# Designs tried in a protein design chat: VHH binders against o26223. Part 86

Target 1, 191 residues: o26223
Amino acid sequence: MKLLWTSQHIKVTVHIDGKVSKMDVLEAIKTRRSIRKYQDREVPEELIDKILDAAMCGPSAVDERPWHFIVVRNREMLEKIPEVHPYGAMVKDAPVAIIVCCDSSLEKIPGFWVQDCSIASQNILLAAHSLGLGAVWTGVYPLEDRVEGIRRLFSIPEHVIPFSVIPLGYPAENPGTRDLFDPDRIHLEKW
Below, E stands for the ipSAE of ESMFold2; O stands for the ipSAE of OpenDDE; V2 stands for 0.75 times the mean of E and O plus 0.25 times the DockQ between their complexes.

## First folded at step 6 (VHH)

Design f35 (framework vhh_lunsekimig_d3; at its last look DockQ between E and O 0.33; V2 from the best seeds 0.00; counts 0 for: pae O 5.6 > 2, unsure alone 64.8 < 65, grease 31.2 > 24.2, SAP .774 > .668)
Fold by OpenDDE, look of step 7:
Structure f35 (fold): chain B 191 residues (1-191), chain A 121 residues (1-121)
Amino acid sequence: as target 1 above (191 residues)
Amino acid sequence: EVQLVESGGGVVQPGGSLRLSCAASGFTFDDYDLYWYRQAAGIERELIASITSGGYTNYVDSVKGRFTISRDNSENTMYLQMNSLRAEDTGLYYCARAPWEEIVSYYFDYWGQGTLVTVSS
């Protein structure tokens, strides 16, 4: 039975009116897009808390949970982030950004913190989307110039590694939907 | 086949205006972020403007207030309106496509051949 994945054009109705429609997890995953344009609207602290809660619910290597989060709302700081992150221009337009960091002192198994922080970052994106917000993952690690730039800007101690900067806001753009399913990437039993 | 074709270049006097076009074909135009680059003689190619699939625009400081990037998804065409042109704007202008979303940096899988802009008195 060839599961004909009919590309159902999931019309992602971006409800501009901030009504948090509950979407299921698959819908959130499939319809999530990077959002780089934001409304001139503040994000309630309650939503940030929910997002951060979600960020901390992901698995981590041996449950090491090495992540820390810097919530940035200060306009001056948001405007400075692009100076050290050349592809983070949209951060200056966001009402808030979350910087995901790793505390290396919490790492139990070397090297898995990247996966841990990635999971946390992705959960931030999915949670944001499910709450009617737009977000984008701007990579910091492993680019040294970005890592050090963010470190200096936010006075992050040496044992803590900034991993990603995620601006968030109510979306002011709709990138549409995309189909990324590729059956050629699926191998049965063996390559 | 994916194609990006720039046009609209030419010779213009300082203070003049040009409108560049990038005609796209062979892909779903509205799904992609698009970029304008330029390369002056003897200088490394530089990013000057970007427009996301959702219409978010960004500019380098040197062109802010003078250049406007836009896209017409119905025509599969991206534009660069260049006003108040300066001698330093002289160069080969390229359009580029970035495949899908990026979390690290701009990655471009397709480039046009470029269109020459010469600003001279």
Scores: ipSAE 0.024, ipTM 0.419, lowest interface PAE 5.6, mean pLDDT 87
Fold by ESMFold2-Fast, scan of step 6:
Structure f35 (fold): chain B 191 residues (1-191), chain A 121 residues (1-121)
Amino acid sequence: as target 1 above (191 residues)
Amino acid sequence: EVQLVESGGGVVQPGGSLRLSCAASGFTFDDYDLYWYRQAAGIERELIASITSGGYTNYVDSVKGRFTISRDNSENTMYLQMNSLRAEDTGLYYCARAPWEEIVSYYFDYWGQGTLVTVSS
């Protein structure tokens, strides 16, 4: 694929090295899909580092930044995740998974850690997509059996809450996109 | 009301062919990923084929090259063409709709009632 240079008809902003910043983000958001089929190919550590950097750049309530991440590459451990997360079967076939956790000792305002960890999870999905990888968010919190299963499997302390499990890899599927814009959900000035 | 209705099952000899249909109503068919699942006697329900809203297809290894999944968005119908049928293909075949970009990892929000395929002499 080619980077787009400035064009009058597309109103694209071109930055250093011809990179399109603003339109690239909108396209990434609109074209990202959940990917559940992965190539049998290792994901470099450098790409995981970039994804986790992006995850930590999200906003958080009162700058509490309560997230911690477990990076799982061990095949035996990945194969045990479906035992405690019934619909996480695709995780065993992924080369790597990231577990997003909340350290409750870092909480400054009660309850907002859910939003904080949701933002971190979405940033992982978007960063993976931007780097040519595919990922899917498999929910853990607030399903108590999954929370406790993941906690026990990865030796997570009681004050830390596993929030999501995100397997990722090079995609072995290419699903299409859907037009999701619904003007009936937009209210001007009043409900 | 969302409905999925399977048809096309029956009794067939080994090496034979069947075409299953899944007729959908009550939702915007074009927007959804759709799946075929198989439930064999004494075995848990397994995914055999999928087709995304964009037309991308996927198959479990045991049916790859023998089964073909397709969709007709104008008729709100998904199909499964089954060729070179084997005794182990015997089972109740379900179509299912997956919610778009869900995070709970609940695979399907709606299922059909199933259509029986029996491969025997």
Scores: ipSAE 0.482, ipTM 0.767, lowest interface PAE 1.1, mean pLDDT 84
Fold by ESMFold2, look of step 7:
Structure f35 (fold): chain B 191 residues (1-191), chain A 121 residues (1-121)
Amino acid sequence: as target 1 above (191 residues)
Amino acid sequence: EVQLVESGGGVVQPGGSLRLSCAASGFTFDDYDLYWYRQAAGIERELIASITSGGYTNYVDSVKGRFTISRDNSENTMYLQMNSLRAEDTGLYYCARAPWEEIVSYYFDYWGQGTLVTVSS
């Protein structure tokens, strides 16, 4: 929808409904890439809210929805993440990061929380991409030293398990797309 | 067997140029993203440039505008054109292969042996 109005001094405002808000889902899935370099540009809170809304729309085992999210914008905290996540250096350069966690007290079926939090994490990546942002999933679980390091850094209680750290921002790199379809991975009717 | 072999290193005066090559074998070159790293004495290896299978390039700030990464898929070879070389560019230069899409760490699964670049008077 274009919103146009005119005064005696012509002010032409053309609002093109965001191309990213109309991105086809198959296009988003096929074109999303890990982005590890970000512009020096803030990400509005509104976009983070949309991303987390999308994260929470994922299915979960028996609808248990075990996820919690920590939104990190504080520069001092972002700069400390590489101290406990040794290969997360790009996180300190991101304007914001999202930590995906499992609250084990919300589990209804033991062990499916990993799938649940993986779904939420992938939804974060796709939603960020659809909004013109770049993101990368940096693994925490099941690496013991990373789990405890992140838990300590963010005062996460023992029954809550940090799963992933996802830095995001407006991309400062463009890795392009790849054709990864491999028909040899497809088995009809049986192995 | 996956192999990456760097060549083209040497001794160069400041302001000079070198062209490094990374010859690859043992895998489908076109399907992989490729990286140049360098290692100065006493320092950990640092990423300096990357090129995706689709030909998109990335550089760290210290080399941007001076170095150009490229690839020739018909010859299974990646290149690094280095111009305006400085003393700080001295080190071993490695090519590396890794999936660009991974969720655990930045350890690369294959490295070359390195080619030495020395920038000195």
Scores: ipSAE 0.222, ipTM 0.599, lowest interface PAE 2.6, mean pLDDT 86
ESMFold2 (binder alone), look of step 7: mean pLDDT 78; pTM 0.777

Design f36 (framework vhh_lunsekimig_d3)
Fold by ESMFold2-Fast, scan of step 6:
Structure f36 (fold): chain B 191 residues (1-191), chain A 121 residues (1-121)
Amino acid sequence: as target 1 above (191 residues)
Amino acid sequence: EVQLVESGGGVVQPGGSLRLSCAASGFTFDDYALYWYRQAAGIERELIASITSGGYTNYVDSVKGRFTISRDNSENTMYLQMNSLRAEDTGLYYCARAPFEEIVTFYFDYWGQGTLVTVSS
């Protein structure tokens, strides 16, 4: 079944477990964790619209914005993803997944589409987190077997490259925050 | 120091059962996805089963319904229960750890040394 959604350009109020939370940008970045266990709870189409809007707001090389997105809610299709992405078992239990793709016909400078699609993928993860959802980036490109498997499964044309599969839903796990600041990786004035 | 140590391999007749263990130390065990790989002679190392920190499991088609992966976070140990063993299941079985925030899921930062399983009549 093809899903219908309506675009919305309104202010977003973040809700986590029914409680209103306002997450600033730094808090969102520092507290986002990969989430692979989801509640049996539908994600509204309007939240997917907000996430995709955020995905398209990332910077891109020479403003080429080569990204296309496939939104997958069909249970049968979600259950087939682990067959072509064997490490993506959690996808079959997610209420929805977003496939980030590059349309190579939109590429203006060779190779930078990988960075463009990485930015879009991270924006999806951050936007989902800010909206009270959990998500995880499962890698597709540059693993050719996964690229071709996903392409065949979703009838993706040869000039379009599937980059990542991002299942998302309301989180059913709560991993702790990480302390990753490493001053040895910071060099002042010179290496 | 991070360590993964496999045990439980041995010789078993076709149709038999074995339980493999992977004992982990040097990290917060329940934060990490863990994997069982099999290496048969002359064949590339193959993923057999995985278990995420959230408890999601995945299996290669050839072992579905016969093998069960599980974890005991209190004992820092992952298991592979192998039932209805076949000659084709013979090989070295390795456990591996993937970082919790990894995006590739086949890139592993630590491996065990392997435990040998031989299915022979």
Scores: ipSAE 0.098, ipTM 0.499, lowest interface PAE 3.7, mean pLDDT 85

Design f37 (framework vhh_8pnl_2)
Fold by ESMFold2-Fast, scan of step 6:
Structure f37 (fold): chain B 191 residues (1-191), chain A 121 residues (1-121)
Amino acid sequence: as target 1 above (191 residues)
Amino acid sequence: QGQLVESGGGLVQPGGSLRLSCADAGFTFDDYAMAWYRQAPGKERELVARITSGGYTNYADFVKGRFTISRDNAKSTLYLQMNSLKPEDTAMYYCARAPFEEWVSYYFDYWGQGTRVTVSA
């Protein structure tokens, strides 16, 4: 792809019936929005498997790939997340949530697991969006109270660090897209 | 059950052309990024070309301008058009499914048995 300094929206492929068949990577990145309202309908396991496959394919420092994932579908457990996560109220209404975790025993280079788990979290959001789902990243690490609350709730061992909680489902809102391109943040050859 | 089957290899003279095909029996072919890899005897497997589900392509420097990767989602088939073949292109060629291109060299979930290309000199 060309490097573009002007905002250019990527096309989504549409069939004659007007239904969307796919979007390319740039379109997925530009049109993904945080979704906090979900339809009351199940997300098939096949889609969760595709999302987790995508999550594990992110780049990782020294290929340490420290990520582990907890898939939560149990309604009682989803309803308890807001008790330990102040900004997780929407999780109780989601059909499923993914908790991204770091197994610190897999860490090969100190501190880079944060970047690794951030990449995994973003890949979950992008993959969900590309599959017609909505999701939102709710932050856990580095807020110690949230880390310990989530750890206790899901019986996560001490050497594993919960990083993010990502509820997802079929979207029940459409916030539209944002135009965030800002050429003033791009410097040629030097600051 | 999602096996990849490569075909189209053969013996060709330097400067010749071949078109490789990779058939994916899965119904989710168009959801995957796809790649062609090759492995010469005694060497590591190396990326030749990749194409995302959205059609974005990337090529190894040693094949740029000579090879073209394409896909037909209706037929669940991946292609590699190889032109101006050189003796150093002699290898077993494999197709692979990959959700992300940057990790294809380290993330091998689904591989076919390969198709052999021999460029005689």
Scores: ipSAE 0.000, ipTM 0.095, lowest interface PAE 18.4, mean pLDDT 80

Design f38 (framework vhh_vobarilizumab_d1)
Fold by ESMFold2-Fast, scan of step 6:
Structure f38 (fold): chain B 191 residues (1-191), chain A 121 residues (1-121)
Amino acid sequence: as target 1 above (191 residues)
Amino acid sequence: EVQLVESGGGLVQPGGSLRLSCAASGFTFDDYAMAWYRQAPGKGRELVAGITSGGYTSYADSVKGRFTISRDNAKNTLYLQMNSLRPEDTAVYYCARAPFEEIVSYYFDYWGQGTLVTVSS
């Protein structure tokens, strides 16, 4: 079956089962944590489709939307990621990973693809969390060795830049919520 | 002000055991992933073991089954229990802090001064 990757083709809604119940947007933002330990449990394709739909709904500079995504479920390929990403050991234990890429041929304004792909990556993390999954953003760009290593492993063309690798699954750890509000970083009217 | 202070290193015979400690201060310890690195003479730094804020652990293949990383959040202390020590474990061992949401995992934002472990007869 062809992967559709559009909201109009994603017709199946999946009920969120388990301990992570319904949450509003603010709760999702405030309670999302990096998750590096996953249950030995498959993530349904329907949930991956919902996550990628959310990833593509982010704002982008001049609406260039340069993102492309590689979905990796193959265990042998996941096990090779730590060879080119030395601190991505948790990726090999995840049921699935998403590689966020920039197609430079879609770039309309120089340099803003980094912000675009950052927005897509954060939307993946938030959407995963809202659906009862855990994920972590492992950095690829701008580290030249990681960019080239990931490109070679996944046969990524020269005009496409791998940006992040995001393993995800049902969480097998539960870090606490953080209170990060710092009023000293808020300036009224002027610096 | 973030501080990481390692202790517990020393001279030990092959097959012996040591427990390293890292006392952390100046931050909310349980929010952060922590790690142990080592640097042997003439080699680069090697990640030995890591532990997330949620307790997930990871180990280098060279130490799996012999070393155990743990944390005591009430005491703001990170531990490395080293069993069945080998001459090739001889190195300076460093405690390191990773931000809980760190996206560039090849760098840690704070490191301790290190503690020397020598395994010889």
Scores: ipSAE 0.012, ipTM 0.347, lowest interface PAE 8.6, mean pLDDT 84

Design f39 (framework vhh_lunsekimig_d3; at its last look DockQ between E and O 0.25; V2 from the best seeds 0.00; counts 0 for: pae O 8.8 > 2, grease 27 > 24.2, SAP .717 > .668)
Fold by ESMFold2, look of step 7:
Structure f39 (fold): chain B 191 residues (1-191), chain A 121 residues (1-121)
Amino acid sequence: as target 1 above (191 residues)
Amino acid sequence: EVQLVESGGGVVQPGGSLRLSCAASGFTFDDYALYWYRQAAGIERELIASITEGGYTNYVDSVKGRFTISRDNSENTMYLQMNSLRAEDTGLYYCARAPFEEIVHYLFDYWGQGTLVTVSS
């Protein structure tokens, strides 16, 4: 019997460490922490696909969706990132990193791409966490030296702007959570 | 006000030991990763060791096996146990605190005044 699977609509339930992922969105938001230590364990392509699917679900200015993603798994390339991103040393220890980029040729409204790529970047962090992974957002834009360094390292063309580098992997640390709610930041009816 | 105060420096013979302390105040100590740096004369500050909020440690190669970083959250204090000291360990030792969550890079927002360690040769 032949099973030819050409449909892109097949969804797969992912089992992580013997458990099905069922994290509520509010739980994900409240418990997500920057993770900088990772197990020596590969991240399946299927999880990266889910994370990038989530990244692309975010809203964007006039639905311009200016984002592009570079998935970096090559050890030599991961080890070079700290050379152009000087405090991103944890990237070399990650099994994979995602570089979030803006393709400025896709802009429909000037200047909103920063918000668009920020939304995609945060969605990556939340999706990774919900799948049992740890991640950290390391800033690239608007730091000129980092932007040009990453662009050079990954052959990114001039009209494409690297925005963030997000290393991720199965966590080897658990920094815990804390209550960050501050009612003084809430203003009723006016400032 | 956030304060970090190093102590425990002094003069020691090669092969000897010292224990440095970093007493912290003005913030919730448990919530922050902490770092030790050192600065020799004419040299930029260099990272020595780090410890996360959850107790995971990291060391530069030159001190692995000789230095041990630790934290006591009940005393709001980080420590650096330095064994098998060498002349090149001479310098001013600083503790530092990183921001809780940030997206730029691991800049340190507070530093101590430093404590002097002199290994006589």
Scores: ipSAE 0.181, ipTM 0.544, lowest interface PAE 3.4, mean pLDDT 86
Fold by OpenDDE, look of step 7:
Structure f39 (fold): chain B 191 residues (1-191), chain A 121 residues (1-121)
Amino acid sequence: as target 1 above (191 residues)
Amino acid sequence: EVQLVESGGGVVQPGGSLRLSCAASGFTFDDYALYWYRQAAGIERELIASITEGGYTNYVDSVKGRFTISRDNSENTMYLQMNSLRAEDTGLYYCARAPFEEIVHYLFDYWGQGTLVTVSS
């Protein structure tokens, strides 16, 4: 068991086997970081299932739940993602990636699918972190070149919009934590 | 106050090398990903290299194998080693801090003033 200390002296317990001790929601949120380096270690399917379960537990507009998920483990496909996503280089190094998509046919209120898929994506990140994995949200939408690139690569139907690519793996880096609290962004009663 | 100060630019012949520095102050250096941008005359500013808090690096294809981005957290300084310089590498080079964890070239909050790199015979 290793004890990790953040710059804010937040204690994070990491097991030697890569498991993270149970953490509360605030701890998960505050200690989560984008992880772009991964161990040469497979992610169990059970963990992916838990992550996807979490992804589907977020709220959505009028409960439309427009999200779909592509789980990618194929090395060839993982290696091709950077070709269409120039800032997704780390995907080729991950044992698995989740592509979050929106099925537009499930949309009930126009435009809210972005928020729905964002919530799903964030839940993936938090769940991964709570399970001792590292992940990063690589944006696809709304960049047209990335959207189309991922669409073609994975033969995604026209009515389905790829939203994010999230590589996951056991962390091979520790970027620490950031204090992102900014009181200047808080306004009382009015701007 | 957050400050980024680039240095190391100059005139160099094709095939030459330069090492740029970006000195950072006014923030916790270790907590931020940093980026090198460049802007050639009449061309939009472009991202050329990035380094995350954890040291993960990424490069655009045009500089891959020639440029190396690095950081020294103890000195609050980021570097760009540029080898095998070409005429097309000419431009004003900027370092930038990202306000977000994600590597997105169009999202930034602080820039330096830039350092000029001229590659000419």
Scores: ipSAE 0.008, ipTM 0.298, lowest interface PAE 8.8, mean pLDDT 86
Fold by ESMFold2-Fast, scan of step 6:
Structure f39 (fold): chain B 191 residues (1-191), chain A 121 residues (1-121)
Amino acid sequence: as target 1 above (191 residues)
Amino acid sequence: EVQLVESGGGVVQPGGSLRLSCAASGFTFDDYALYWYRQAAGIERELIASITEGGYTNYVDSVKGRFTISRDNSENTMYLQMNSLRAEDTGLYYCARAPFEEIVHYLFDYWGQGTLVTVSS
């Protein structure tokens, strides 16, 4: 049996930059792309606040919500990130980056913090896109050298684990999307 | 079948130039970020240059200002123009295809076989 899958637009009205706009939730999910080239424009604090609010609205294991966030705007600090994350060179050219961290003291069930922080990271990417920004997830955990490098660079305590570094800004590139729907990955009633 | 084939390596004197090519087939070239890596004898592979789908380029500090990465989507080819070559640039140069929408920036779907660059007097 083959299911006919047709995406439909669900439109949500959001307030951004003091103006009302709208974005389809499905459209936002399907058109979000990793953005690595940014305009030389500051991102307002109010947009960062909206993004972080959205990040904290994700589900978490037993409601542990172990996430903490570091917002980095200092150019000298952004320029040092590629030294400890060698494949994150695009971070130095971003106006701002968010470091997603897990505070292990907030963990209520072992190991699920990885899922919690993944959900927060994806919500940052989607929220940024919905607000007209571009972002990219650069992985830190579970690569020990990156974890320790980021910890040292930002004076992160030993009980806190840096999970991802997400540079963001107004996009200076517009990559196309791909049709990624694969019906062979959908099993009805049983494997 | 996905294939990446490097060419353009050779022996060159310090201060010389080489242009490496990475010819791609078996996938939609313009959908992927592409990378140049190098490996010297006894040293692990290091990322030296990258180019995104949108044409954004990144370089490791040791090659910045000397190397230029580019892509020609009509020819399904990525290039590395290497100028002012130094003895420490000697190594096997690989091209790699990054996975679409990846988060690790370390593991790649495909690597080429490499092309040898030797800088010696």
Scores: ipSAE 0.426, ipTM 0.713, lowest interface PAE 1.5, mean pLDDT 85
ESMFold2 (binder alone), look of step 7: mean pLDDT 78; pTM 0.776

Design f4 (framework vhh_lunsekimig_d3)
Fold by ESMFold2-Fast, scan of step 6:
Structure f4 (fold): chain B 191 residues (1-191), chain A 119 residues (1-119)
Amino acid sequence: as target 1 above (191 residues)
Amino acid sequence: EVQLVESGGGVVQPGGSLRLSCAASGSIFSVYDLYWYRQAAGIERELIARITSGGITNYVDSVKGRFTISRDNSENTMYLQMNSLRAEDTGLYYCATKPWEDWVYYDYWGQGTLVTVSS
């Protein structure tokens, strides 16, 4: 895919499946797709660490950084997620999932933790894609039944709010690329 | 929000043809994979036809060669052209979309349109 906006872009060299590849930031953003089918192949801990490092590098309201992460590799636990998350059926087939949580004790300003955790969730998706993995954001908050179900399943304390469940793995599907640029949504100088 | 409205159902004789339409409102239609499901009396809904956002089609064996799914992104409408209709094609036909990047709800469904094939 060629960059259509500018010839200037940052190229990042990453190790994917033991091979060196290059993916710039705009390419990663434009080609990331939700992936719900995964190869029967383990994701190395090194890649999970890189993804979580990227997740924590996002901006947050008054730099509160309220996020905590649960890394789930246990097959029995992954298989139970669809019982409390009606759109999380694919999680049982993933080699690993990350649960993004807000620790409310770290909140410095009310309500902005939702944006903070959204940023962390998107960074997980982009980092996974840049490393040759596929992932999907399955929403938890603000749906109270899902919040309560995930809390009970993973023994999450009352002051911590589960925000999203993100299964990831090596992709077993390719939904292709999208053309979503809509100039009618861009207003110059005023609405 | 996304709303799907089916139309075109009715009563037809065996061997007849019918065209169903599914109109979408409130969203960008062209990005979505689109589906036709059928529900006969006392039977669970089954997927009968699919068209991806890229135009790739897939059909259940019982309708292959008889039904054609298509989409018009400029009109935000999906179609199901049904030819050589059989009594077994009788049922409620639902259109659905599964907005691939939806992180909250994955499925949107229409209310259904009734197709009755009888002589």
Scores: ipSAE 0.308, ipTM 0.710, lowest interface PAE 2.2, mean pLDDT 86

Design f40 (framework vhh_lunsekimig_d3)
Fold by ESMFold2-Fast, scan of step 6:
Structure f40 (fold): chain B 191 residues (1-191), chain A 121 residues (1-121)
Amino acid sequence: as target 1 above (191 residues)
Amino acid sequence: EVQLVESGGGVVQPGGSLRLSCAASGFTFDDYYLYWYRQAAGIERELIASITSGGYTNYVDSVKGRFTISRDNSENTMYLQMNSLRAEDTGLYYCARAPFEELVSYYFDYWGQGTLVTVSS
């Protein structure tokens, strides 16, 4: 039993399945980095399930929860993603990718699905990081050529909008973290 | 303020070698992912090599084993060592940086002016 994000001091936090993690929320947020290089190692389905569970726990406008997810493990399909997303070359080297989609038939308030799917995408990145994985958000919406390319490649119906492609795996790079706090962007009581 | 300046291009015989440099200024160099692009006459600019802030590298298949990308964070400089040069390697070589944590993968916020490499007899 290996807890990948524990080190010398352990703080108990219980997950939905009764699993334990030591990484707190602020640590996860501040240390998460975009990871584009992956080990040649499969990601267990149980970890994907935990990540998608976390993705669906985000807030959404009027609780519309318009997100749908495509889990891609097929090597041929992963290798075709760079053809419709020219700068997504790292996706072909990932063991798995998640495509975040919006089902427009579930939308209750026009336009807020973008925020909803952004929240789901960020939760995927944070959950992956907390579980010892690395991931990167590659943008699809609102780039029309990428939206239609991904739609065509994965047979996504017209009422569903592909929003992001998130490859993930065990990280094969370790970029340093940054302190990005800028007090000049904080205004008290007025602009 | 932010600048990327390429150098090291020139004329070389097939099978020869060149080292390109990309000198950076006006930003925290070691925080950024950095890229080399090549543009041949009549062909769109193509990504040939990349290096992450942690030093991990990637190459297009046509240059694997012949080209080596590296970075010297103390000198704020990225390099491309080009060996076993071929006529098809002729082109204008650009360095570029991308904001890390960006959502539109490989959207570059700064490019250099380019340095010309000519491989001919």
Scores: ipSAE 0.016, ipTM 0.381, lowest interface PAE 6.0, mean pLDDT 84

